# VHH binders against Flagellar brake protein YcgR (ycgR): the designs that were tried, part 24

Target 1, 263 residues: Flagellar brake protein YcgR (ycgR), of Thauera aminoaromatica (c4kar8)
Amino acid sequence: MAELSTPSPASPAPLDGGRGDELEKFTLRGARQILQLLQDLITHRGLITAHTGGGHSFMTAVLKVDEERGRVVLDPSPDPQANRRALAAPRLTCVTQLDGIRIQFPLVGLGEGQDKGRPALFAPLPAEMLRLQRREFYRLQVPLAHELSCLLKAEDLARKPVEVSARVIDIGAGGVAVVVPTGAAEFVIGGTLPACRLALPDGEPIELDLEVRNLNRQTQRNGTEQLRVGLRFAALPRAADTRIQRYIFKTERALNAKARGGL

## First folded at step 15 (VHH)

Design CX2 (from W92 with P107S)
Fold by ESMFold2, look of step 15:
Structure CX2 (fold): chain B 263 residues (1-263), chain A 119 residues (1-119)
Amino acid sequence: as target 1 above (263 residues)
Amino acid sequence: DVQLVESGGGLVQAGGSLRLSCAASGFTFSSYAMYWGRQAPGKGREWVSGISSGGGSEAYASSVKGRFTISRDNAKNTLYLQMNNLKPEDTALYYCAKQDYESGTFSYWGQGTQVTVSS
């Protein structure tokens, strides 16, 4: 034993029991979100790998959404054996990528038919779609022009209520990160901030309960110290979740379009 | 050099109480949020409670809420954990931890104090 021991930082501490299955928070169940994703796949002519089981798969694409019949229309395989396997499978697992983001969805009740005189495969619209970021948790960096803010209901040094209007710097399916002036309120990892209000560009602000997950200090160029607060959504109603996911999808698409440049 | 020294552990019967202390030195104690964590034999370390730098906000793991109370005395550079209605599942080595504003999480620096709760 020749080395002097120094403490090692521990891994991030766990907070109150688990949040459930990580994949569940990436699962889209809203009809509007599902239709938008399917339309995006059609627009980008995304290539889909359809898995039929037993290590078999074939390449396909979403040709259209038949909203009136509540069906998705897929391109059949040129290999008749692949089509027979797909029609016999109890479930088709479709996997694709859209702008580098993995998309996965099940189709049940696949049938063969024709669409405007051409062979096609049909299935009811999926009840859910998985939109899996390439990293464990995706956070959209909020454009400054959007001026997203969150009104925090926190406590001061004397345990008295204080409201802090905080700029949102990133947002994801499970939470936001905000910046506040140092000393504006008292924060601790695991602390709960009830009845905060998240202002999105459209509609009324969303009332949310938030939990503090991370606390970082930053010093601005003018010497002013501020605190970056990572916040988790505690319980998110479906309507609120839909609005947040729509904001993220629309903003990601706009940013990606600018990065590619218009022709 | 950051130093955290835990004390106040011991052997108690289920339903009993203990008060843990954490003496801090080597940093401006009043500028940092502070935490308690614990580690049962053969298990990973888990967060128990936290308190903001000025003491204005407290947080607790659901397993201890209503039974444990975190507090601090910034004049004495000391963090406390009052543990009431102790259960056998509270048996663990208890550590205090200091907020790390660079990583955004917190870190353990001490050797811990053993709490053993017999049925």
Scores: ipSAE 0.783, ipTM 0.941, lowest interface PAE 0.6, mean pLDDT 83
Fold by ESMFold2, last read:
Structure CX2 (fold): chain B 263 residues (1-263), chain A 119 residues (1-119)
Amino acid sequence: as target 1 above (263 residues)
Amino acid sequence: DVQLVESGGGLVQAGGSLRLSCAASGFTFSSYAMYWGRQAPGKGREWVSGISSGGGSEAYASSVKGRFTISRDNAKNTLYLQMNNLKPEDTALYYCAKQDYESGTFSYWGQGTQVTVSS
């Protein structure tokens, strides 16, 4: 019977407004491309996670595209509270996967109404859609045995340089996520950390400029608090990119071999 | 309940300065990173600046770096944005935002304060 394999699911986190993003080259802005991708979602009946903000989301689907009126029709939530949040939100961020491709698009100006006598949600066509292959969104969960670390060049409360050795918990083509004790340094989304050092198992540490993209608090089972810091690679040289991708590839291969029982 | 109240906006000549304030209540202000964002007419909301919970780290959008300075007074639960050398493209409704450590991003809670820069 089929082996139970759980690859990493797509993260539902939306793009942060008003900031530059390396994802521009994967962003569709042509009307025909957008319409075709939306039609593909309709044809395959893809389930979409719609994010309304404040950590709230609901499941939906694109029911149809009205090219004449320039709008999309969405399936409403069975939860009236979710629909009210969606209608009040300034932006609805839709995330889905279609045959291993991550698709993300914003909807603004959401309204409610009827489509052929059935309740529906309506919005103008998105001005852009993000289309990513697995490599472009994949995040390897770093095995504990590898003890990957990143030396962060951050700032303390007094605005003085401080070095924090942080454990790397996941790594992808675009960045890493690390954990640090709460209070180890001062972090803010958009902050840059120059000349950090990523220690891979093979070779010398890689010097990287990093940008803070997200900050989550988590409480460990033992009650201690830690901060999960999402970091983007800034201006990543080809050689550093190659070493990171090689690490990911080798580690994936090794993990897959263990899953198949390779003796 | 979280409350963020922006003030200090107004009409100002190009090249002028304004100082925005954001009064915070309903949460432990000193435990949260804080942000400024803005929304120009007909545009989406854009991140402008951020400051860490203790004030040790600051960040700025490239369009405002060197002209705007974010600061905070944790004793007064107040966030500030000093805006110098203002340009017509800075015209917008300015909002402060609180770090959301559950989602990992930040959220806007107030009604904003209008800044209008005349050429």
Scores: ipSAE 0.784, ipTM 0.943, lowest interface PAE 0.6, mean pLDDT 85
Fold by OpenDDE, fold request of step 20:
Structure CX2 (fold): chain B 263 residues (1-263), chain A 119 residues (1-119)
Amino acid sequence: as target 1 above (263 residues)
Amino acid sequence: DVQLVESGGGLVQAGGSLRLSCAASGFTFSSYAMYWGRQAPGKGREWVSGISSGGGSEAYASSVKGRFTISRDNAKNTLYLQMNNLKPEDTALYYCAKQDYESGTFSYWGQGTQVTVSS
């Protein structure tokens, strides 16, 4: 009876749509490195979005790393239904940010239990963690008060040109993430959106070409589904780059000042 | 369970054509963007093409643009890749991939179909 080797779960494609080789530079596989990064997440109380599949996610945090048992302890959702989905999921995709650096890691074999008398979720330590350290991957979370928007030139189901005004949720030197209503346009990773318009607070919109790099479905608290689209700047003019960098720097400075109690 | 089964590969001469198919099951096919990737011997897996869930948007790697056409039949749960003007450098194992809207990227599920282009 030849044991049909269960096909190893297909390695997730590179998150940035980049060459697999480039992503490897940012992938941590060393046990010590993984432990350190998890400890850093604990220290900084980093909020983690855990994706459970089917467009569902919940907010969690790493509470503890149990090195002896080789497991991570997570904060359960206050929503019992989210916890049930998490436990039923074959894999969690965890996404977070530490010091503006995006971190992603898979968790498999999720279980529930108690840690020091409190409900907790448990998973084996991740085998790998992605840490995007490049400046191009640094993303500033855009304050809601700034109301940044990007006019996307996309196509609908009939391949007719449509313009979609999208809210910018994060921005970096390499691109933006936007949210659009589900069904507003057709998106595909690797697709180009030409002559889009990014609105910054300091002047006229910037015209630029965008490339779709990431597509996430998110359900809002009100039950409305949205599409988060990660977009790379394609051939960004120098003047535009300067404006974007200036905005990021100014905003970061303001946020840091506020965090220090100065505003 | 998600299943993707690639077919249509084979041996073809340079300048020839092939049409690949990917049969999808275990999920709502019409709700997901789909992709083709390939892996040549000794090389990493590379993205080849993508199509949006409704088929309204397509994307191609620069190496295949103008030669390959991605399409889908949502009623048949099938993804296609028409490959024209094939070149020896197109020799690879071709994989079908499904969008993962949780991670934001796509994942390969099938065993692939071999395409060999002879000079």
Scores: ipSAE 0.881, ipTM 0.972, lowest interface PAE 0.4, mean pLDDT 89
Fold by OpenDDE, fold request of step 20:
Structure CX2 (fold): chain B 263 residues (1-263), chain A 119 residues (1-119)
Amino acid sequence: as target 1 above (263 residues)
Amino acid sequence: DVQLVESGGGLVQAGGSLRLSCAASGFTFSSYAMYWGRQAPGKGREWVSGISSGGGSEAYASSVKGRFTISRDNAKNTLYLQMNNLKPEDTALYYCAKQDYESGTFSYWGQGTQVTVSS
């Protein structure tokens, strides 16, 4: 009976090594954003897996954020060996999930002490926190040559229906990111855009309902400001899902082949 | 510095109404989508409603849809939440949030206003 060695959970790739451009959009660097996210973790009593390196990890939680001292307080492991490893590690990689969103952040300069008479671990506030929306993490960057577009049915300032043709930047099983001219329409997170049309290269546009999930202002190379809108598929027919998945698969395969010098 | 100050909370009976206000300062209010969130005791913060920068688009959580109305007065730098037909499950600390167009999400800045709905 060969003990199926449960594949050791792949050490989370260091925040630095990933596709730098894609991770940046999910990286929080603002002090306030970081504090808010840490506070949210406290509020939700989110369990955190802290990786110490060498395939070792322990479960912890953020107990407190000390803004005055610029530090986070963590719950120590009940395992003294895990705490020793944590303290010896040059960097902790903390991984958790909040509301289905993967959160990853580094902690450096870990120390031990007491918080209100209880053993605690202390670290400086993270400089960066990665907030990965699961659905967005698996998004394919759409090649410019494919010229994917989505016709958005939105509203203007006067709540008048407007149609905006938006370029699709990335696509995944759960949604698309598009770019629109600033001021083209009114968008709000949680807003629904009904009866939009996603144009794929393989046939007729797909009609679908979209939900706004994120809004980013971006400056183009030419200095023009645009709005990046992250959109979730609110309801996707099975046939449409199949087409989208096929497109993603085909495109990924082509990109990989090109990267390998095969094209 | 960005400031959001929530007000208008209080104790109300089930079926009652409240109107929350959020006074915004330290940024160009009319250029940002604004949101309401809430945090019930022992629960995480949840999104309640959002309104676009110009007020042309609104969104609501399913739990409050049809009962709550978000609005804004850009001239007064004020965000509002009209809450009707309040339920005990609406009991929470309510927060105003500002869109962060860099991160793509929104951030809470204020201390919140307490809404308590008694059965």
Scores: ipSAE 0.898, ipTM 0.972, lowest interface PAE 0.4, mean pLDDT 89

Design CX2 (from W92 with P107S)
Fold by ESMFold2, fold request of step 20:
Structure CX2 (fold): chain B 263 residues (1-263), chain A 119 residues (1-119)
Amino acid sequence: as target 1 above (263 residues)
Amino acid sequence: DVQLVESGGGLVQAGGSLRLSCAASGFTFSSYAMYWGRQAPGKGREWVSGISSGGGSEAYASSVKGRFTISRDNAKNTLYLQMNNLKPEDTALYYCAKQDYESGTFSYWGQGTQVTVSS
């Protein structure tokens, strides 16, 4: 577990900068591309995890791009300490996703001020943005119609086994993310859930061991708060890996075909 | 204001035991998973152990499993780490951390407590 602070691509944590050579081919440096990608994040209202260093981070969003001044405007944290850490940091490492594609970019020279009378954070446009488009890092956003679920073998307050049926919201080569009702079970990062069962549309559920990698609060559109649990596949059997990859491929193909059919 | 205050560190001989405490304030302690991390000289910070908000689930780094025990007392807003059979490699500054449900990871807020294990 030496890598909890730099987990799998499905985690909101930033990818390690010391491995930058393996990521260089996914790095965008064109000003026009960067501007367009930032606009896309605004349009899709993407939540961004902003990392300030030392294991600290806060949630934000790009509110607008100020093309006249060449800068990006960010939503400040309601926590004043998070804002102070962000302003003091030599760089802010922003991590988010757009249509299942991981986006990561640095912001330097962060300042505070107001935008139309509301508190805001400002920074020059980033000089680079990482856009990880390949199957290994891809997280398929599971269509609701598929109703994928994972039966979690977790623990309750008394350390007794409890089964929790969790909806799968994304799936990739290395793991899944699920949502559960707050309080349904006891979860902790690093915790192991052996013999969970992932239900795919074809065939019997897959038995697999899972490890908790992140825990987020997930607010549903009806206002209900749930826990988002990011889970890594531990020791994935070859047959299970094959079934998961086939599911991802078929679903991606079907979604792409619908996108092409629409104009 | 969120505050985590680590204590209980010190100098101990190899094979000995030590119990760390982390006093928490400024948040609803019982609603958060809690963690211990450590940073050895010249090394990066590493996760050591975690415990769920109600205490029903625990996790340990392989290097400490079987020797360290995490626990919590939600009535006292206190996190503990019982460290047994200490080794020189356990020498580090130990931090407790609070689950951050916005980032999905955990955050450190204190200065830590030094543990030094001598041969």
Scores: ipSAE 0.797, ipTM 0.945, lowest interface PAE 0.6, mean pLDDT 84
Fold by ESMFold2, look of step 18:
Structure CX2 (fold): chain B 263 residues (1-263), chain A 119 residues (1-119)
Amino acid sequence: as target 1 above (263 residues)
Amino acid sequence: DVQLVESGGGLVQAGGSLRLSCAASGFTFSSYAMYWGRQAPGKGREWVSGISSGGGSEAYASSVKGRFTISRDNAKNTLYLQMNNLKPEDTALYYCAKQDYESGTFSYWGQGTQVTVSS
């Protein structure tokens, strides 16, 4: 019962951006930035989910940063099997949230030892840390009733202009995913689609440039083949970004209110 | 079995040109978007270019746009990369890659062809 009213859920599985450059703009690599972020986690007593691979994880925390030795000190698990998995893993992927900010970083070279006579886990400082506000990684599943669509301006096999009205299946701060009939247009990862139009429920459609990030084939129940196209907003005016964020916020609140009322 | 065989690499002086080929077999080549990637010494693999299954759409990394041209011949099951105005920074092992519509990304299958650009 209490979980229906709780803040954002704990950080689950690691994020993967597909191509190497999707998350790069949110990746911290400066030593001072990394130390400050680790210190913030210590100060706010942030709980961390450490993923060891194979679907296994355990809860931990950063106890301190040893700057002189270039190491982080982690709280061991009370479960000895979890500690053994962590020590055997080639890397840990640590995921946490702090006040709505998602933080992810790898640790390699994990070892066990003592800190002031107490058992502890040690690793070199991470060389990078991913830092995302919720808006940067969250994707709203679009309710069917909203009938969101995006008019794509592309070319067909013959290089003839074609406009494809694509249904939007999810939307976030950085882009949308749409579905189109297989063969409706030519798509390639990295390709740009200029002057597309995103139709939100309120107001005029938004003109925006899109970049193809993912292409999946899907078969519908009736046997019809469709293409799922993951699209990034290439250059998004501030006003358009505000409208998209407002749509996500309002829709999310409405969906949460229905979930509470229906429970 | 899917096979991609890269060729056409070599040693070339800065400012020169080279044309890479990728011979494809074991799948319906014309049904797949295709890509070029490269791996410089001591670095990870990076995406260079892509072309849609019918050739109607092309994409390029900013570092090569205007210098490299991707193309395909679906009748010959062959992908090409024309590389002009080569720079020492283009020195790398070049791979072609096939769209993977299950994962939504692309995959490398070949051993690559070496391109070395001298100052």
Scores: ipSAE 0.744, ipTM 0.939, lowest interface PAE 0.7, mean pLDDT 86
Fold by ESMFold2, fold request of step 20:
Structure CX2 (fold): chain B 263 residues (1-263), chain A 119 residues (1-119)
Amino acid sequence: as target 1 above (263 residues)
Amino acid sequence: DVQLVESGGGLVQAGGSLRLSCAASGFTFSSYAMYWGRQAPGKGREWVSGISSGGGSEAYASSVKGRFTISRDNAKNTLYLQMNNLKPEDTALYYCAKQDYESGTFSYWGQGTQVTVSS
């Protein structure tokens, strides 16, 4: 075993039902909720992986919802065999993401036809949609205007303490990602940074211990190197967790309100 | 182009010591964080330790902390792992790894060096 490559990004696969009780609270069954979520997918023109069974899938999108007939209209595959599998399948399991949130829903009774003279696939509206908004996987992309920062207590080349003020680019229940100039401090995956301070807009900075989980490099157009440091919260007190979740919730609401009321 | 060559493994009694080396070429060694990993028979590969590009920060798996010491000599393009107080559960094929700043994690490039701890 001379060399192992990093695995390719996995195609989204259906979630199994092994933890079905835990998934029920993320399952939408109301007609209004389902219609709104489907409309959101249409508006964002999100690509959907449709699983036909036997390890086969194809890419599609929801083109429209026909409320009068109670059906969705899907983009057919350019591969005729994929379309044949889809039409023969007892159901399609559709998987996609919307704003980083995993969406999964079944379609049964798939048929083919035309929409405005173009080939299309049709199915009744799904009876349920899974909208998996799990706190540990969600990462809010921090608006630039917030200038959210984290004071890192790291080490320099001589193993002496150095403080680095880093801009936070995303934040979730389990950690943050920050950017720093290359060479600002010494970082290594698995390294711990005790007593760092996360500055949220609504109060005093939060003291927390961080662990380095990933290190990415990007060279700017001017040749300047930046380091993206993925950081996990090592142990997060309840009060700190509450403040972080409150920030995420309020920021999501503010961004959604602007999108809804925009223009 | 990247080459990592591990050496220094062998058979040792429990409680003994070994020093592993990793000779690096094909890249600017001093610009990369470096790591040790190991693979026991029938198990997946696991992270053991890491050291930052300049040597200013080190990290260790809890199972080896206090017994193993990672170090590097950037003038010689060489990574080291000093292993003390070896235990039978340390028996594994040991690999060094190079930081991959595109993926954000690290990659193994060498064949590894076998460490066998008896008794």
Scores: ipSAE 0.792, ipTM 0.942, lowest interface PAE 0.6, mean pLDDT 84
Fold by OpenDDE, fold request of step 20:
Structure CX2 (fold): chain B 263 residues (1-263), chain A 119 residues (1-119)
Amino acid sequence: as target 1 above (263 residues)
Amino acid sequence: DVQLVESGGGLVQAGGSLRLSCAASGFTFSSYAMYWGRQAPGKGREWVSGISSGGGSEAYASSVKGRFTISRDNAKNTLYLQMNNLKPEDTALYYCAKQDYESGTFSYWGQGTQVTVSS
């Protein structure tokens, strides 16, 4: 009876061959590389946000890597309900930062037990870890006071054109993240939004084409659900790129000056 | 538990057509964007198509645009991929994927259905 190994839920495939290659450049699949990165997380006591689905997450840390058993040991949540959700989840999405580099990895097959007499969570070693270096993936968190917006040209449930004014929450050289009310429009990863308008503080809106890259449901503190849409610049004129870069640079300088007590 | 079961694959000649189906269970199907991916022999898994939760928005890889059509029946909890004018390079294991709104991306859950296009 060949144990049909239930294929573990595979990581999302890149949407385009070029980005797939770029993402692949940042994806660690080697056992040694994965082990090293996990050890680095242990050494630096990196806090990890573990997403369990349904808008729920808890803070954890890698406590130990058990190479003999091929498993990672995690710190359980002090909240028993969070641990129950984690154990019930088919997959954890772990997100952390090390030296300003975003690290993301899936864990599947979570179990509970004891490590040296203390409660612990156990999972098989991740098959892959994504390490995103700052330079290419740096996103400026847009200050609320700047009130950046992007007019999205999308479609509704009836496939009718709709315009949605979305708040920009972060911006980088490659795109923006925006928040929209739930149900404002239909979005799908890989979808193109043509002739959108990005409003910067320094002049007229920039017309640009956007591609949907990520979709996150977020619950605000007030209990309102919003959709965070990660958007790539599909075609950006050089002049527009220059303006965006200038905005990012100027804003970063201002934020850094403020952080140093200079403003 | 989330389950996605792909079907409709088979052997077809170049220029032929197939319709794939994905039966979804264990979650509110109508609340999730859905996707198709494929994995050719010796290659990585690639994105093929996506459809929004309500079916109002569709997306396609450049390699399949104009030939493939994604659709869904939310009442039947079923995702479809109509594949026309099939080419040998379309030979792959085809997978259904569910949006993960926590990670922001999508995950494959099924065993896939084999599509083989002969020359």
Scores: ipSAE 0.886, ipTM 0.972, lowest interface PAE 0.4, mean pLDDT 89

Design CX3 (from W92 with S31E P107E)
Fold by OpenDDE, look of step 15:
Structure CX3 (fold): chain B 263 residues (1-263), chain A 119 residues (1-119)
Amino acid sequence: as target 1 above (263 residues)
Amino acid sequence: DVQLVESGGGLVQAGGSLRLSCAASGFTFSEYAMYWGRQAPGKGREWVSGISSGGGSEAYASSVKGRFTISRDNAKNTLYLQMNNLKPEDTALYYCAKQDYESGTFEYWGQGTQVTVSS
């Protein structure tokens, strides 16, 4: 009677083999850092994929961090079977993304209970959190001297088309963050801004479609309020992508040279 | 304290219509973009629709585009979702959410309203 060795549940594919030393640079172990990142996840209501093993997962979110009790509160699955699996699992592997950065963290000692009269899952705070920034999601802080701008095609309160010239704060392969005066136009997360124009220093503006991904109110040092708009490139021509990448690379090189005292 | 109270859910046949309402209190409603989300059984919460603070801009998930219409009445502090041509896959608990300008995203505060679409 040959004991059929039950194939060991395939460990989630190791994140691509960057040498163990490089992974440590991206691992948060400080209690304050972990708390901050968890709060950021709460704030951004990031959907988290919780892996329970055996190829099973469910969608959850961090609802609360209880610092006094040293625990995180998670949203339970609407599927009772998923919750049972989660509770039976020796370890949850939680995976999410925040601002284009992949976040991974383990939870051990999952329990169920009530939070403010609502069903919730509870776990001790993670001992470590991995934050991996993909190169494709890298955001260059645009030097003020470059005066990058994006002409946004939006609508005002009366649904009248308006053009807003917005300063670009940061740029990456996936999009831009811009600042606009408060009340300049109406924005909503998930909204599309068609036929916008991104002005780069190296030539004619790039026409592109943008999608609103986040909206932040920021108070400037002078006390004026601005709206920071995070925008994703919804449709980017290949030629435009090349130009953006070239600009980012050139600017980074210049900034690094300056930081080294070479300029 | 911020309060969002959803209503208008129920049982409806495929192809039918429902109108959801969200009553908002505890903040200046007219200054915030508002959103609808939903959570189907066994699935995570998903974004459905959004409307700007003044109602000048709207957005929809591809799955509901052309069938759902978001609107708001700032004088009544109320958000609406008109749902037409409902499908069984629209069966979910529906939540309204408030823009969070500090985090840059939106937050759900209510208990939700159940929408069930029968085949």
Scores: ipSAE 0.858, ipTM 0.962, lowest interface PAE 0.5, mean pLDDT 88
Fold by ESMFold2, look of step 18:
Structure CX3 (fold): chain B 263 residues (1-263), chain A 119 residues (1-119)
Amino acid sequence: as target 1 above (263 residues)
Amino acid sequence: DVQLVESGGGLVQAGGSLRLSCAASGFTFSEYAMYWGRQAPGKGREWVSGISSGGGSEAYASSVKGRFTISRDNAKNTLYLQMNNLKPEDTALYYCAKQDYESGTFEYWGQGTQVTVSS
């Protein structure tokens, strides 16, 4: 429940270090597996959060893999201070997603230089990469057409009771992330939202309790400010879990079928 | 320029009470959720309690619920933690924290105030 962090626009957060032994089965150490996964990140234009320690992070991307020299090339931050922290760090913890699967890997020996005349960061290939293909870490990005919403019962800034219909932007076995207009309600990390109603496309809404895990400001493309609320399912009944997993499975298969041109 | 200054700690016998204060400056206090955390010797910081910007939502760790009460006075830019029925397990350095909407979590800024509960 308590989270140690310093001022930083860090999302997603690195995995809790106390889970290392549970994560060993998801750890890739083969050179060819690592190269393929890095290439997949390049191909899918994966945005990466690079954590430099002390709660600081910056956004980056893998620009290329130099197989001949056994190194990766990263996009430097436009903030010179972030680059200095990265170069001073004993290691960088890189976190991203690929097709809803969480990926994490360390980079050590980071240096700066030029790639085709452009500033770049370089590091040896990581010795390991974590590919968390387990149900609890998987998050499906919800298609807008599904109009998934969650009815939250809270108070507004004037301390008046309010029900907020929040759009669900991602969903997994362990929770959802929703967006609400800035100021629509008051939230606090650790707060429990009882009797919320999660509306899936098929069937009646699911009533369940949610716990607030994080609160981010999000600006939409139209300039409207929204609050992103990360919510954990509390005491998820088996029937509700089954319906959620069925929705995820069906939606995932439908998205895969569209990617192959089928209907 | 954000400053959070904790005070009100001290040495207290088990079963006693203390009220912690957190004086805030450098930001619009009334627009932020606020939190208390604590750190026992040799352990990491742990979350204790939180309160929304208007005070409409409060949250507590199970270990302190029913004994601790968080509150805020937005006119005085001050956060409080009333701690009753203190136990030796409550011995820790207590910190207040400010919601950070860019990182998505809360941030500690102060030196903390020591609470020591003797048997």
Scores: ipSAE 0.690, ipTM 0.920, lowest interface PAE 1.0, mean pLDDT 83

